# VHH binders against p49116: the designs that were tried, part 117

Target 1, 238 residues: p49116
Amino acid sequence: EGPLLSDTHVTFKLTMPSPMPEYLNVHYICESASRLLFLSMHWARSIPAFQALGQDCNTSLVRACWNELFTLGLAQCAQVMSLSTILAAIVNHLQNSIQEDKLSGDRIKQVMEHIWKLQEFCNSMAKLDIDGYEYAYLKAIVLFSPDHPGLTSTSQIEKFQEKAQMELQDYVQKTYSEDTYRLARILVRLPALRLMSSNITEELFFTGLIGNVSIDSIIPYILKMETAEYNGQITGAS

## First folded at step 7 (VHH)

Design ta55 (framework vhh_7n9e_1)
Fold by ESMFold2-Fast, scan of step 7:
Structure ta55 (fold): chain B 238 residues (1-238), chain A 120 residues (1-120)
Amino acid sequence: as target 1 above (238 residues)
Amino acid sequence: DVQLVESGGGLVQAGGSLRLSCAASGFTFSNYGMYWGRQAPGKGREWVSGISWSGGYTAYASSVKGRFTISRDNAKNTLYLQMNNLKPEDTALYYCARTGYGSSDESDYWGQGTQVTVSS
């Protein structure tokens, strides 16, 4: 019927923890990443089409795609987060661990490859100068992925994904009318998100989580939060 | 409530230049790509130029490429079109625009336009 998204979904404002520590530490990185994750899940649950799929489907979709949503959020909020500084600090720590023989060489290689893929993705998005509208629709395409195992209502999910693709196409083709290749350049970036391990994302950004809880485990609880409680998490209140 | 207000049009001789401005309000300007369109007498709307949110990406219609420059100032919520070496065929009502939601033209936002007339 109506549009898939609205002005509310294009607005995506990350509030960073304050003050920034003199030296980056795992707790600051984890709190920053957690705020982005909560903002991303709040964004998803605010979509009427998403709500219409029902709680069980909502939980399954977000569990399957949270890493892709989070990575898009990292690219979108890279400047606010000083992401390049965070990643440089992580790389420096890993290089020191190699010299001190504290970590497996194979594991360090996997983590380094993940960081380089993430940097390449963020640089590609920056070069394309992706805006808030484009990010909102790319996140919608990722969210409404009908191809994850165990999903019900796959026909409806596919229709919402097609609607997202159609509305993104409309925006890009109107805004950059005679640039016939921009949409293809944007869309071809999405498959790279599937190549990034959610386990390595957890290791890099969520190492400060108390009780070593997995992101998959907390998703159902976050999606069930009252709006006030959810807003408190996003801003770091209570 | 989205508002777009153009200014800077006028009468100019062939070979002359004009700078158009568009003042945007009612939305977070830096979240959206913007574009300029024009409508010549007796013609449909023609896309002229588009610009990404930071100004890092621009695109131009073949008919204006090399003569027009699109730019923006996000601090001032303003979109610009610098028009050089104007030709009589550039005569049109020029409007700035932001694409709306959905796939329908009905949701798009256009200003009222500013008239550009080029004489020989």
Scores: ipSAE 0.847, ipTM 0.943, lowest interface PAE 0.7, mean pLDDT 89
Fold by OpenDDE, second read of step 8:
Structure ta55 (fold): chain B 238 residues (1-238), chain A 120 residues (1-120)
Amino acid sequence: as target 1 above (238 residues)
Amino acid sequence: DVQLVESGGGLVQAGGSLRLSCAASGFTFSNYGMYWGRQAPGKGREWVSGISWSGGYTAYASSVKGRFTISRDNAKNTLYLQMNNLKPEDTALYYCARTGYGSSDESDYWGQGTQVTVSS
């Protein structure tokens, strides 16, 4: 039994749509988000432990945690994405699209709070200066979460999660030996991911692309895509 | 057409050993993760063990860890499950399956299974 993750899983390079528009439009935001989503899912698919499970179980895992994976991806790729700019653009678009007659004050509050939580989370991760290895393991911990309803092979999933946690612990201990509580500081950030609504995330980042189609429904398709097809899809979307 | 054919099952006494084989055809075997599952009478399908496409990573259910060993020979397009210290609770129809991530538009495939019966 080998390690859960290898160096190949640490690499997480997001390529942004080109060219970047002068003003970030909904299309650009959606494409950027889609690329990140694809990258995140294919990252999961590349994990040998993930491959050792059945497709149904794996699909269920991704369906359960895609928002968390995506959010971690946003945090990790915040600089490359110019996430602050994207979020500002999203807010601007929301303000422009707010129909007082259709959107309740409570809903506006929910959406704005979601954006705030997302910003806060990403900022907190930046402050912690999370590195690529840590992100990889955090994503693995999130991916192999056994506490989602409807999952099969929960015992094995839990083992994978534990393995991810152990490897993260070992890494942090070796790399950041002078920071005794770094692991704890990192892990305590994960609960924030569960506070974020997948529906709101979908609305903010994906509505312009998928319309009425849910991320949940396209996850199986994305997981089955070949790299060449993926690349073609990304290129075509830009 | 994708085909998975299991063999090696049979009747064995508790504490005994069996080696299951799964012959794969109709696809590039080395591109896919594989796993063994089992189904006991009156129970649902249970994941037993999995192996990555290269064989570099293996995983086991807690119930079989330390007793079962999954392996593969990509040159022979064959998946194996070495089962040692068999217990009556291991009695089940064992099937091999292909993880559906090696190629687009493919789902998991599994064989018809081979019966393993462990007597007390």
Scores: ipSAE 0.167, ipTM 0.589, lowest interface PAE 1.5, mean pLDDT 90

Design ta56 (framework vhh_7n9e_1)
Fold by ESMFold2-Fast, scan of step 7:
Structure ta56 (fold): chain B 238 residues (1-238), chain A 120 residues (1-120)
Amino acid sequence: as target 1 above (238 residues)
Amino acid sequence: DVQLVESGGGLVQAGGSLRLSCAASGFTFSNYGMYWGRQAPGKGREWVSGISWSGGYTAYASSVKGRFTISRDNAKNTLYLQMNNLKPEDTALYYCAKPGYGSSDESDYWGQGTQVTVSS
């Protein structure tokens, strides 16, 4: 009967690896991305409504939406991550790979299109000046998506998504009362997340960590981690 | 507990200016949008202006657009409303607000307000 999220879910603080290297490398990018991924999964796991769906449903939901959650996290943490600097380094590396004939032009075009879509998404969120409350509820809308193939408890998931939409609507309408278009401007950003390839996200941000293993294959293990292990991954403490 | 404390109200002549301040505590101010509302004697509450977390997005009631400017200082946990070209119709108790969680039926967190009186 209470609200879907609380102040603890609105707080989303990424701790970056220190120190930042003089030249960006695969290790730093992968460590930064891994911290954001673990923070995102820890965030989802802490939601009472999410816990109520049970372990199998939780795993299926996060497997289906991790790339959308991760991309929202990139947008929300863009300043903390110096995301523009990371993307510029990736672009420079890709351009050098073309010059060395190491990658096909078609593949590089696909990856560059993905980077452009990511930049466009982050810029659109920045222009709307999306706040912590709005990000938390957008992540909840994405997390509680009932329309992914193979999901069970789809009726319950849909009810949680509707609750997230209602609470976001209440917030936006109270804050920006006579701006009747803001909610629509925010919500129409979400479909773009599903057009972003999770395989390309893995290649750009997780190559040095994952190798031959996909992110969706490790999700069940991440979701089962004890709080101390989650905190270790978030802070890099080990 | 969420606390919002307004100040800066007073008596001013038509065409004058006032700057209202709201000191916020009990929550992470920079995570949330904020708004100003007002209530004239014997009338219901009226939304005046809203501002996003960084100040990059603002909205105004048609009655105050072009005359009022909302702003914030996240380092000081303070919300501001600069009111120019004040009219007798702007006479009201002005309060700052943090949007609440949950149902639209729940009250937002509101300060006690600061009285603005505009003489003609």
Scores: ipSAE 0.813, ipTM 0.916, lowest interface PAE 0.7, mean pLDDT 88

Design ta57 (framework vhh_7n9e_1)
Fold by ESMFold2-Fast, scan of step 7:
Structure ta57 (fold): chain B 238 residues (1-238), chain A 120 residues (1-120)
Amino acid sequence: as target 1 above (238 residues)
Amino acid sequence: DVQLVESGGGLVQAGGSLRLSCAASGFTFSNYGMYWGRQAPGKGREWVSGISWSGGYTAYASSVKGRFTISRDNAKNTLYLQMNNLKPEDTALYYCVRPGYGSSDESDYWGQGTQVTVSS
């Protein structure tokens, strides 16, 4: 069998909403995040190995890992998104909410800790200078996780994850041959993704989109969309 | 259709310098790390230097560290190798390489190479 991914899967180009508002607002942040989420789901659906697992397994995998895929996407697209500016605007809003006694201090602490973890993750990826190939394979390792509760076909999922790990290793060892520790430095970043709360991600980035429903609840519907519908969401062509 | 075209090789005296260039086409150059390899007469292929997509991370073979500098210009789709203080042992065909998909070295994309000859 051929390689797990191809050049089409390494390409990951986020188109930001235009024009950028004078002041960042919930609608702009939500639209930007939604485009990244749809881009990430379209990316996953385009993988032949993913398609081969079948619709029910595909839905279960993405529902379990969407937050990890989204966070990797935030790190990969941090400069295009001006993520640091978005996070600073969110922090300012939270600080104003404390001063107005609108939110619990415990809740604000949880959200601030999440933002700090996200910033540290993105900074570590930037320092490692992770490329499009490396990001594509890290996303594949996360996507093909056999250890989520309730999964079927776990043996096949594990084989695809091992294939992703092997191909990432070969790429890193070819490119940086005498740096024998680069792969380890990259892979030890991944466990931090599971410490990121999907509920807090929804609160920070998707307040305007989701309302009363969770992201994992809408994933089955998004995965069934036609390619033209994905393209509309990704480019903002509505 | 991935293409890599090396240039800048030649004959140089020991202690001299050369700058190699590699023109890349047929793929999004900025998505990939790249590396330079070489093959000396009667020797196997040897990795020389690698560079990350932005140029923010580089690695060098111990034999060239401190003498060679790898760089890239993503706007021009071009990879460079600046070679200083050349030694007769650096005589080889030099290849610009984009790592391929899968686990086989045959999947890598290599050009025809550019010859570097260092006289004593």
Scores: ipSAE 0.809, ipTM 0.925, lowest interface PAE 0.8, mean pLDDT 88

Design ta58 (framework vhh_7n9e_1)
Fold by ESMFold2-Fast, scan of step 7:
Structure ta58 (fold): chain B 238 residues (1-238), chain A 120 residues (1-120)
Amino acid sequence: as target 1 above (238 residues)
Amino acid sequence: DVQLVESGGGLVQAGGSLRLSCAASGFTFSNYGMYWGRQAPGKGREWVSGISWSGGYTAYASSVKGRFTISRDNAKNTLYLQMNNLKPEDTALYYCTRPGYGSSDESDYWGQGTQVTVSS
C-alpha cells in the first residue's frame, strides 16, 4: 500500500475549554485532558492500517498504549495547554497536602517523581524541536507496539511499527541529511514513556472523573461511540 | 495540492550574496521540517540545508556551512536561504522541498526551482 500516515494524521489541533478560569481547578484540568485523550483516540481510529487490524485488536492496542499517546500529546500540545502552569498548580496542591498530612509520603514521592519525569520528557521534546510529522510517527510507533501481553496479529502490528520507523527515518534523513544522530536522539526518548504510571496520570489529569472508572474501562466506548458522535457534530449531522 | 514556489535567484559575482525565498501552500507549513536542495548541471541532487518546524534546529551541508543561513517565517508560510560569500561551485538550480512519504525522491514535494549562477 501507500504510506502509513497522511497529512491529515500530521494535523493535531487541540481546542481548549473556553473561557479559561482565572484560577485553575480540577474540572478545567480534567476537561482539557479529556479533550486531548479524545483527540488522540480519534487520531488513532482514523489510521487505515489501524482499522485494518479489527476492532478487538484496536481496543487492545489503545488500552495498552493510551498513557504513552497521552504523554506524547501533552508534549506536543504543551504550549496550547499551558502545561507548565497546570503542573505548577498540581505541585502547589501536593506541597499543601504534605503539610496537612492528607497523603502518605511514599505516594507524594511517587507523584512528584512522575511530574518530574513528565517535565523532563516535555523539555527534551521541546529542545529537539519535534515537529508534527515526527510526533505523528512517534505516536504510530507506540500505537503499533507488538510486544504488549495478550495481543493477537502481532506480526501485522510489527510490520506497521517497522513501516512507521522507516518512514520516520526517511523523513529525518531527507530533512537533516548530514546530521546522522538526530533520529537516535528522538528515538531514545520513547522508552521513558513506558516508565510513566498510567494510574498516576489518571490521578493527576482525570481526577474530575466520577467514581472509580479507569481510562482503560472507557476506551472501547470512546473508540466506538464518541468518535462517530464527534465526527457527526463536526459535519453538522445530528 | 502541495505547492512550493521559489524566487530570489539570479546572476551574481563570486563573493556576492543572494537571498532565496520559497512560498509554501496547500499544507500546514508549521507541521513540517523543510529543506533546500540544489542540482548543478550534469550532477545529481545535493542536500544543502534543513530546518525544523520552529527554526530552533538547523543543519547544513559541509560545503555551505558558515556561508549559508536557513530560516523560516511560519506566519507567512515562507522558507528562506541567505547565501553569502558565493562561489562558482554554488551555481545550481535551488529547490525548496517538503519531505514526502517513503524513500523515493518522487514522494518529496519539490518546487520548480530558482537558478543561481555565480561568475568568477
Scores: ipSAE 0.817, ipTM 0.926, lowest interface PAE 0.8, mean pLDDT 87

Design ta59 (framework vhh_7n9e_1)
Fold by ESMFold2-Fast, scan of step 7:
Structure ta59 (fold): chain B 238 residues (1-238), chain A 120 residues (1-120)
Amino acid sequence: as target 1 above (238 residues)
Amino acid sequence: DVQLVESGGGLVQAGGSLRLSCAASGFSFSNYGMYWGRQAPGKGREWVSGISWSGGYTAYASSVKGRFTISRDNAKNTLYLQMNNLKPEDTALYYCARPGYGSSDESDYWGQGTQVTVSS
């Protein structure tokens, strides 16, 4: 068969809420993050191999890896999001929480460690100058992960992951032919994504969600949305 | 569809310089790494240099390192190869390429090329 992804899947264009407010607030951060999350799920839904696995498997895969996809999306869209400014605003809020004794020191330490890991990840991706093709295939590698508990069709998922790894390798070897080190440098970044807490990601980026809805609970509904409805979520204003 | 159009080749004396350009269309140029390759008469294709999407990462064949500089202008959808201190051995058809799917270079997208001839 043909390639796992097409040029359509390499294109990943985040439309930000406009304009960015003078002072960042929870609503702006949550709307920006929600747009990225919806864009990431729409990207996954558009992959023929993903569609072929069926709805139940699709839901299980995205529930298992949404934090990894979201973090890759943050790195890929860091400049368009002004991610460094958003993270600085979150850090400032946490420092104010220390002064007002609103949070325990242990929790603040956990959240700060998460932010520093996220910054380190984004900086490493920026230094490697990861392109849209490389990001698309890294996202495919994490999406088609056969090793999450509770998955069915694991043999087929593993075959799609191996296909993603092979196509990424081919691309890197053709583009940077005599640079034999680049692929390994890229791939060793992926294990760090598994160490990032999805719960802390929810607290940092999705605090503005109505009714304290968890990302895990909304995933099945997002994946079932009609295309027009889905596009409205990622491009429409409030 | 993907289109790549090279220009800037010509006849030059050993020790001279040329700047090649490649105009890209039909795809989102800034999403892809690009490369330059060359083919001398009666020889196979040789990779020359590769560049990442923003130009922040570059790689060069050992035969051209220190003499050639790859660059790009994403606003103009254009890839460049600055060639300095040219040698007769650099004589070849130069083509720009977007990597394709699979291990074979037959899957890549490349233009018709621009001829570079270096006299002794």
Scores: ipSAE 0.837, ipTM 0.934, lowest interface PAE 0.6, mean pLDDT 89
Fold by OpenDDE, second read of step 8:
Structure ta59 (fold): chain B 238 residues (1-238), chain A 120 residues (1-120)
Amino acid sequence: as target 1 above (238 residues)
Amino acid sequence: DVQLVESGGGLVQAGGSLRLSCAASGFSFSNYGMYWGRQAPGKGREWVSGISWSGGYTAYASSVKGRFTISRDNAKNTLYLQMNNLKPEDTALYYCARPGYGSSDESDYWGQGTQVTVSS
């Protein structure tokens, strides 16, 4: 069988809204996040193995792992997004809510910890100097995770995950042959993704756009979007 | 099409230095880690050094560690190998490579290589 991914899947280019405002407002943050989400979902959709699972199964996969994919995307696009600035802006917006006593102490702690974990994860990935190839396969490993509840075709999903892992291993071995621990250093970062709450991610990045609508509920529509429609949204959104 | 063109090889005396260059084209250079390999006469391909996309991470074969330095300039789509304190056993055809997909070495992309000869 051929490889799981190709050069087209290694390319992951996020286009930010233009112009960038002087102060990052909620709309800019949400628009940026939405573009990343769309890019991530359409990336998944472009993988032949993903397509082979069928619409119901692949939708279930994305629903299960969208937060992880999104987070990997944040890490990968951190520089282009000015993620640190975005996170700072988010914190500032949250401070207003805190001052208005809209959040419990426990909730504030949870949100702040989430932001910290997100920043730490992105920093750790940057320190590892993960490239586009490695990100692509890490996303594939996350995408083809068979251990989510309610999935069908788990054997096939597992097979794809193993293939992704093996191909990543091969890549690392070829590139860094005598550094036998690089792969482990990379893979050991993945558990951190599952410590992050999808609900909190939604609140931080998407509340301004989707209101009470969940990312989970819109994923099927995103996956069915035409490329032209997607491109139109990317270029037309300001 | 992916193209890699090595240069900078030549004849040098033991203890001397050379700097190899590899010009890359036909793909997004900054999306990939790159590596140098070499092949001595009558021997198989040997991995020499690897570098991450930004150069923030590097790895070296034990045989060249401390003597060779791998670097890259993504703006120029160029990979480099600085070779110091060269030894006769370093004599080989040096090639730069971009990893391909899959477990086969044949999936990788190589240049034609540049000959490095170290005399005693």
Scores: ipSAE 0.922, ipTM 0.973, lowest interface PAE 0.4, mean pLDDT 93

Design ta6 (framework vhh_7n9e_1)
Fold by ESMFold2-Fast, scan of step 7:
Structure ta6 (fold): chain B 238 residues (1-238), chain A 120 residues (1-120)
Amino acid sequence: as target 1 above (238 residues)
Amino acid sequence: DVQLVESGGGLVQAGGSLRLSCAASGFTFSNYGMYWGRQAPGKGREWVSGISWSGGYTAYASSVKGRFTISRDNAKNTLYLQMNNLKPEDTALYYCARPGYRSSDESDYWGQGTQVTVSS
């Protein structure tokens, strides 16, 4: 068959809420993060290999890896988002919470450690100067992870992950032919994504969500709704 | 459709310099790393230099390291190769390239090339 991804999947353009407020607030951060999350889910849904796995498998994969996809998206869109400014505002808010004794010391420590891990990850990706093609394939590698508990069709998921790894390798080897270590430098960054808590990501970026629901809880509804609407249009069912 | 158009080649004496340009169109230039290759008469294509999307990461073939500098201008959709201290063995048709999907039988995208001839 053809390649796992196309030029369409390499394109990943985040449109930020405008204007940026003079003082960053929870609503602006939440809207920005929600746009990135939606873009990431739309990106995943557009992959033919992903669609071929079926709705139940698609839901399970995205629920398992949304935080990894979101974090890769933060790194990729760091300049567009002014991510360093957002993180500085979050840190300032946390420091004020410490002074006012509004949060436990243990929780503040966990959140600060998460922010430092996120900053380190984004800095490492920036230093490697990861491009849109490389980001698309890193996202595909984390999306098609066969090792999450409870997954079915693990052999097919593994096949798609291996295809993603092979296509990334070919790209890196063609672009930087005599730099034999670049691929290893890129891939060694991925394990850090699994050390970052999805609950802390929700607290940092999605506190402004209405309805007090977790990201994990809404994923099945969003994926099912959009797929059903799309199918309805092409089949004439409604 | 992906198009790459090279220019700036010519005849130059050994020890001279040339600056090659590559105008890219038909894709979002800033999403991709790019590379320069060359093909000497009667030989296959050889990789010369590669550059990341922002220009922050570069790599060079051992034969050109220290003499050639790759750069890009994303606002102009243009890739450059500054060639200094040229040698007769640098004589080749120089191509700019966008990597393709080789594992899926998609080929790299190459321009028609620009001829560089270095006289001794």
Scores: ipSAE 0.826, ipTM 0.920, lowest interface PAE 0.6, mean pLDDT 86
Fold by OpenDDE, second read of step 8:
Structure ta6 (fold): chain B 238 residues (1-238), chain A 120 residues (1-120)
Amino acid sequence: as target 1 above (238 residues)
Amino acid sequence: DVQLVESGGGLVQAGGSLRLSCAASGFTFSNYGMYWGRQAPGKGREWVSGISWSGGYTAYASSVKGRFTISRDNAKNTLYLQMNNLKPEDTALYYCARPGYRSSDESDYWGQGTQVTVSS
């Protein structure tokens, strides 16, 4: 039995839309987010263990964890995306909505808290200085989570998650042998992902592009998309 | 193919200093944490120090803590180990390594190493 991942899976290269506008408009934000989403989904699709679960189970897994995968992707690609600038732009847009009394006080609070949690998560990951290998396995651990409702093959999913955890542990132990708590410091960040609302994420990053269409509904199409189609989509959408 | 080439070793008196270098190629250097190990005569491989992808996090063996400093230059695909206040017990073949995907050390990538000899 071979390892769960390979160097191919450690590589996670996001290409941003070009050119970058002087003002980050909703279209640019949505396009950037879409590229990250596609990259994340196709990353998952490239894992042999993921393929072995079958199409129905695969789709169910991604539907359950896409927000977590996306959030990890944001953290990993925060610099290349200029995430802080993107989030600032989103906040500015929200301020306009607030001035127009389009949002309730409670909703404003929820959205602002979500943005804060997202920033905090990304900052915490940056402080840990997580590398591409560790991100790959963290994403695998999130992907192969057996505790989502309605999943089939939960025993197999659990095995894959354990395998991911063990291999990450081995990596950390080899690299940082006498720092016995690094693994725990990394893994303890994962619960924060479950505090993120997929609905709010969708609203903040994707509303300008997909309108009332849910990410949940388009996931099967993304997973079936050919690489050539994907490349065409990310290069021609700016 | 992954390649690691160590350099900078030599003979030094106790209390002296050396700076080791490791040139990496064949993989995206900035995607991985790296570590230094050493092997003394008649002994097994020993972990010395590890560094995260950007250098923002470092770890050291208790035996070298306060004396050795690990660093890296991702633009040059190079890993470094500054060794100060060297002791005879630091005599060993030093090697840089990129971790593999298994618990077995055979999955890791190593160079040929560079010899460090500290005289009394």
Scores: ipSAE 0.921, ipTM 0.972, lowest interface PAE 0.4, mean pLDDT 93

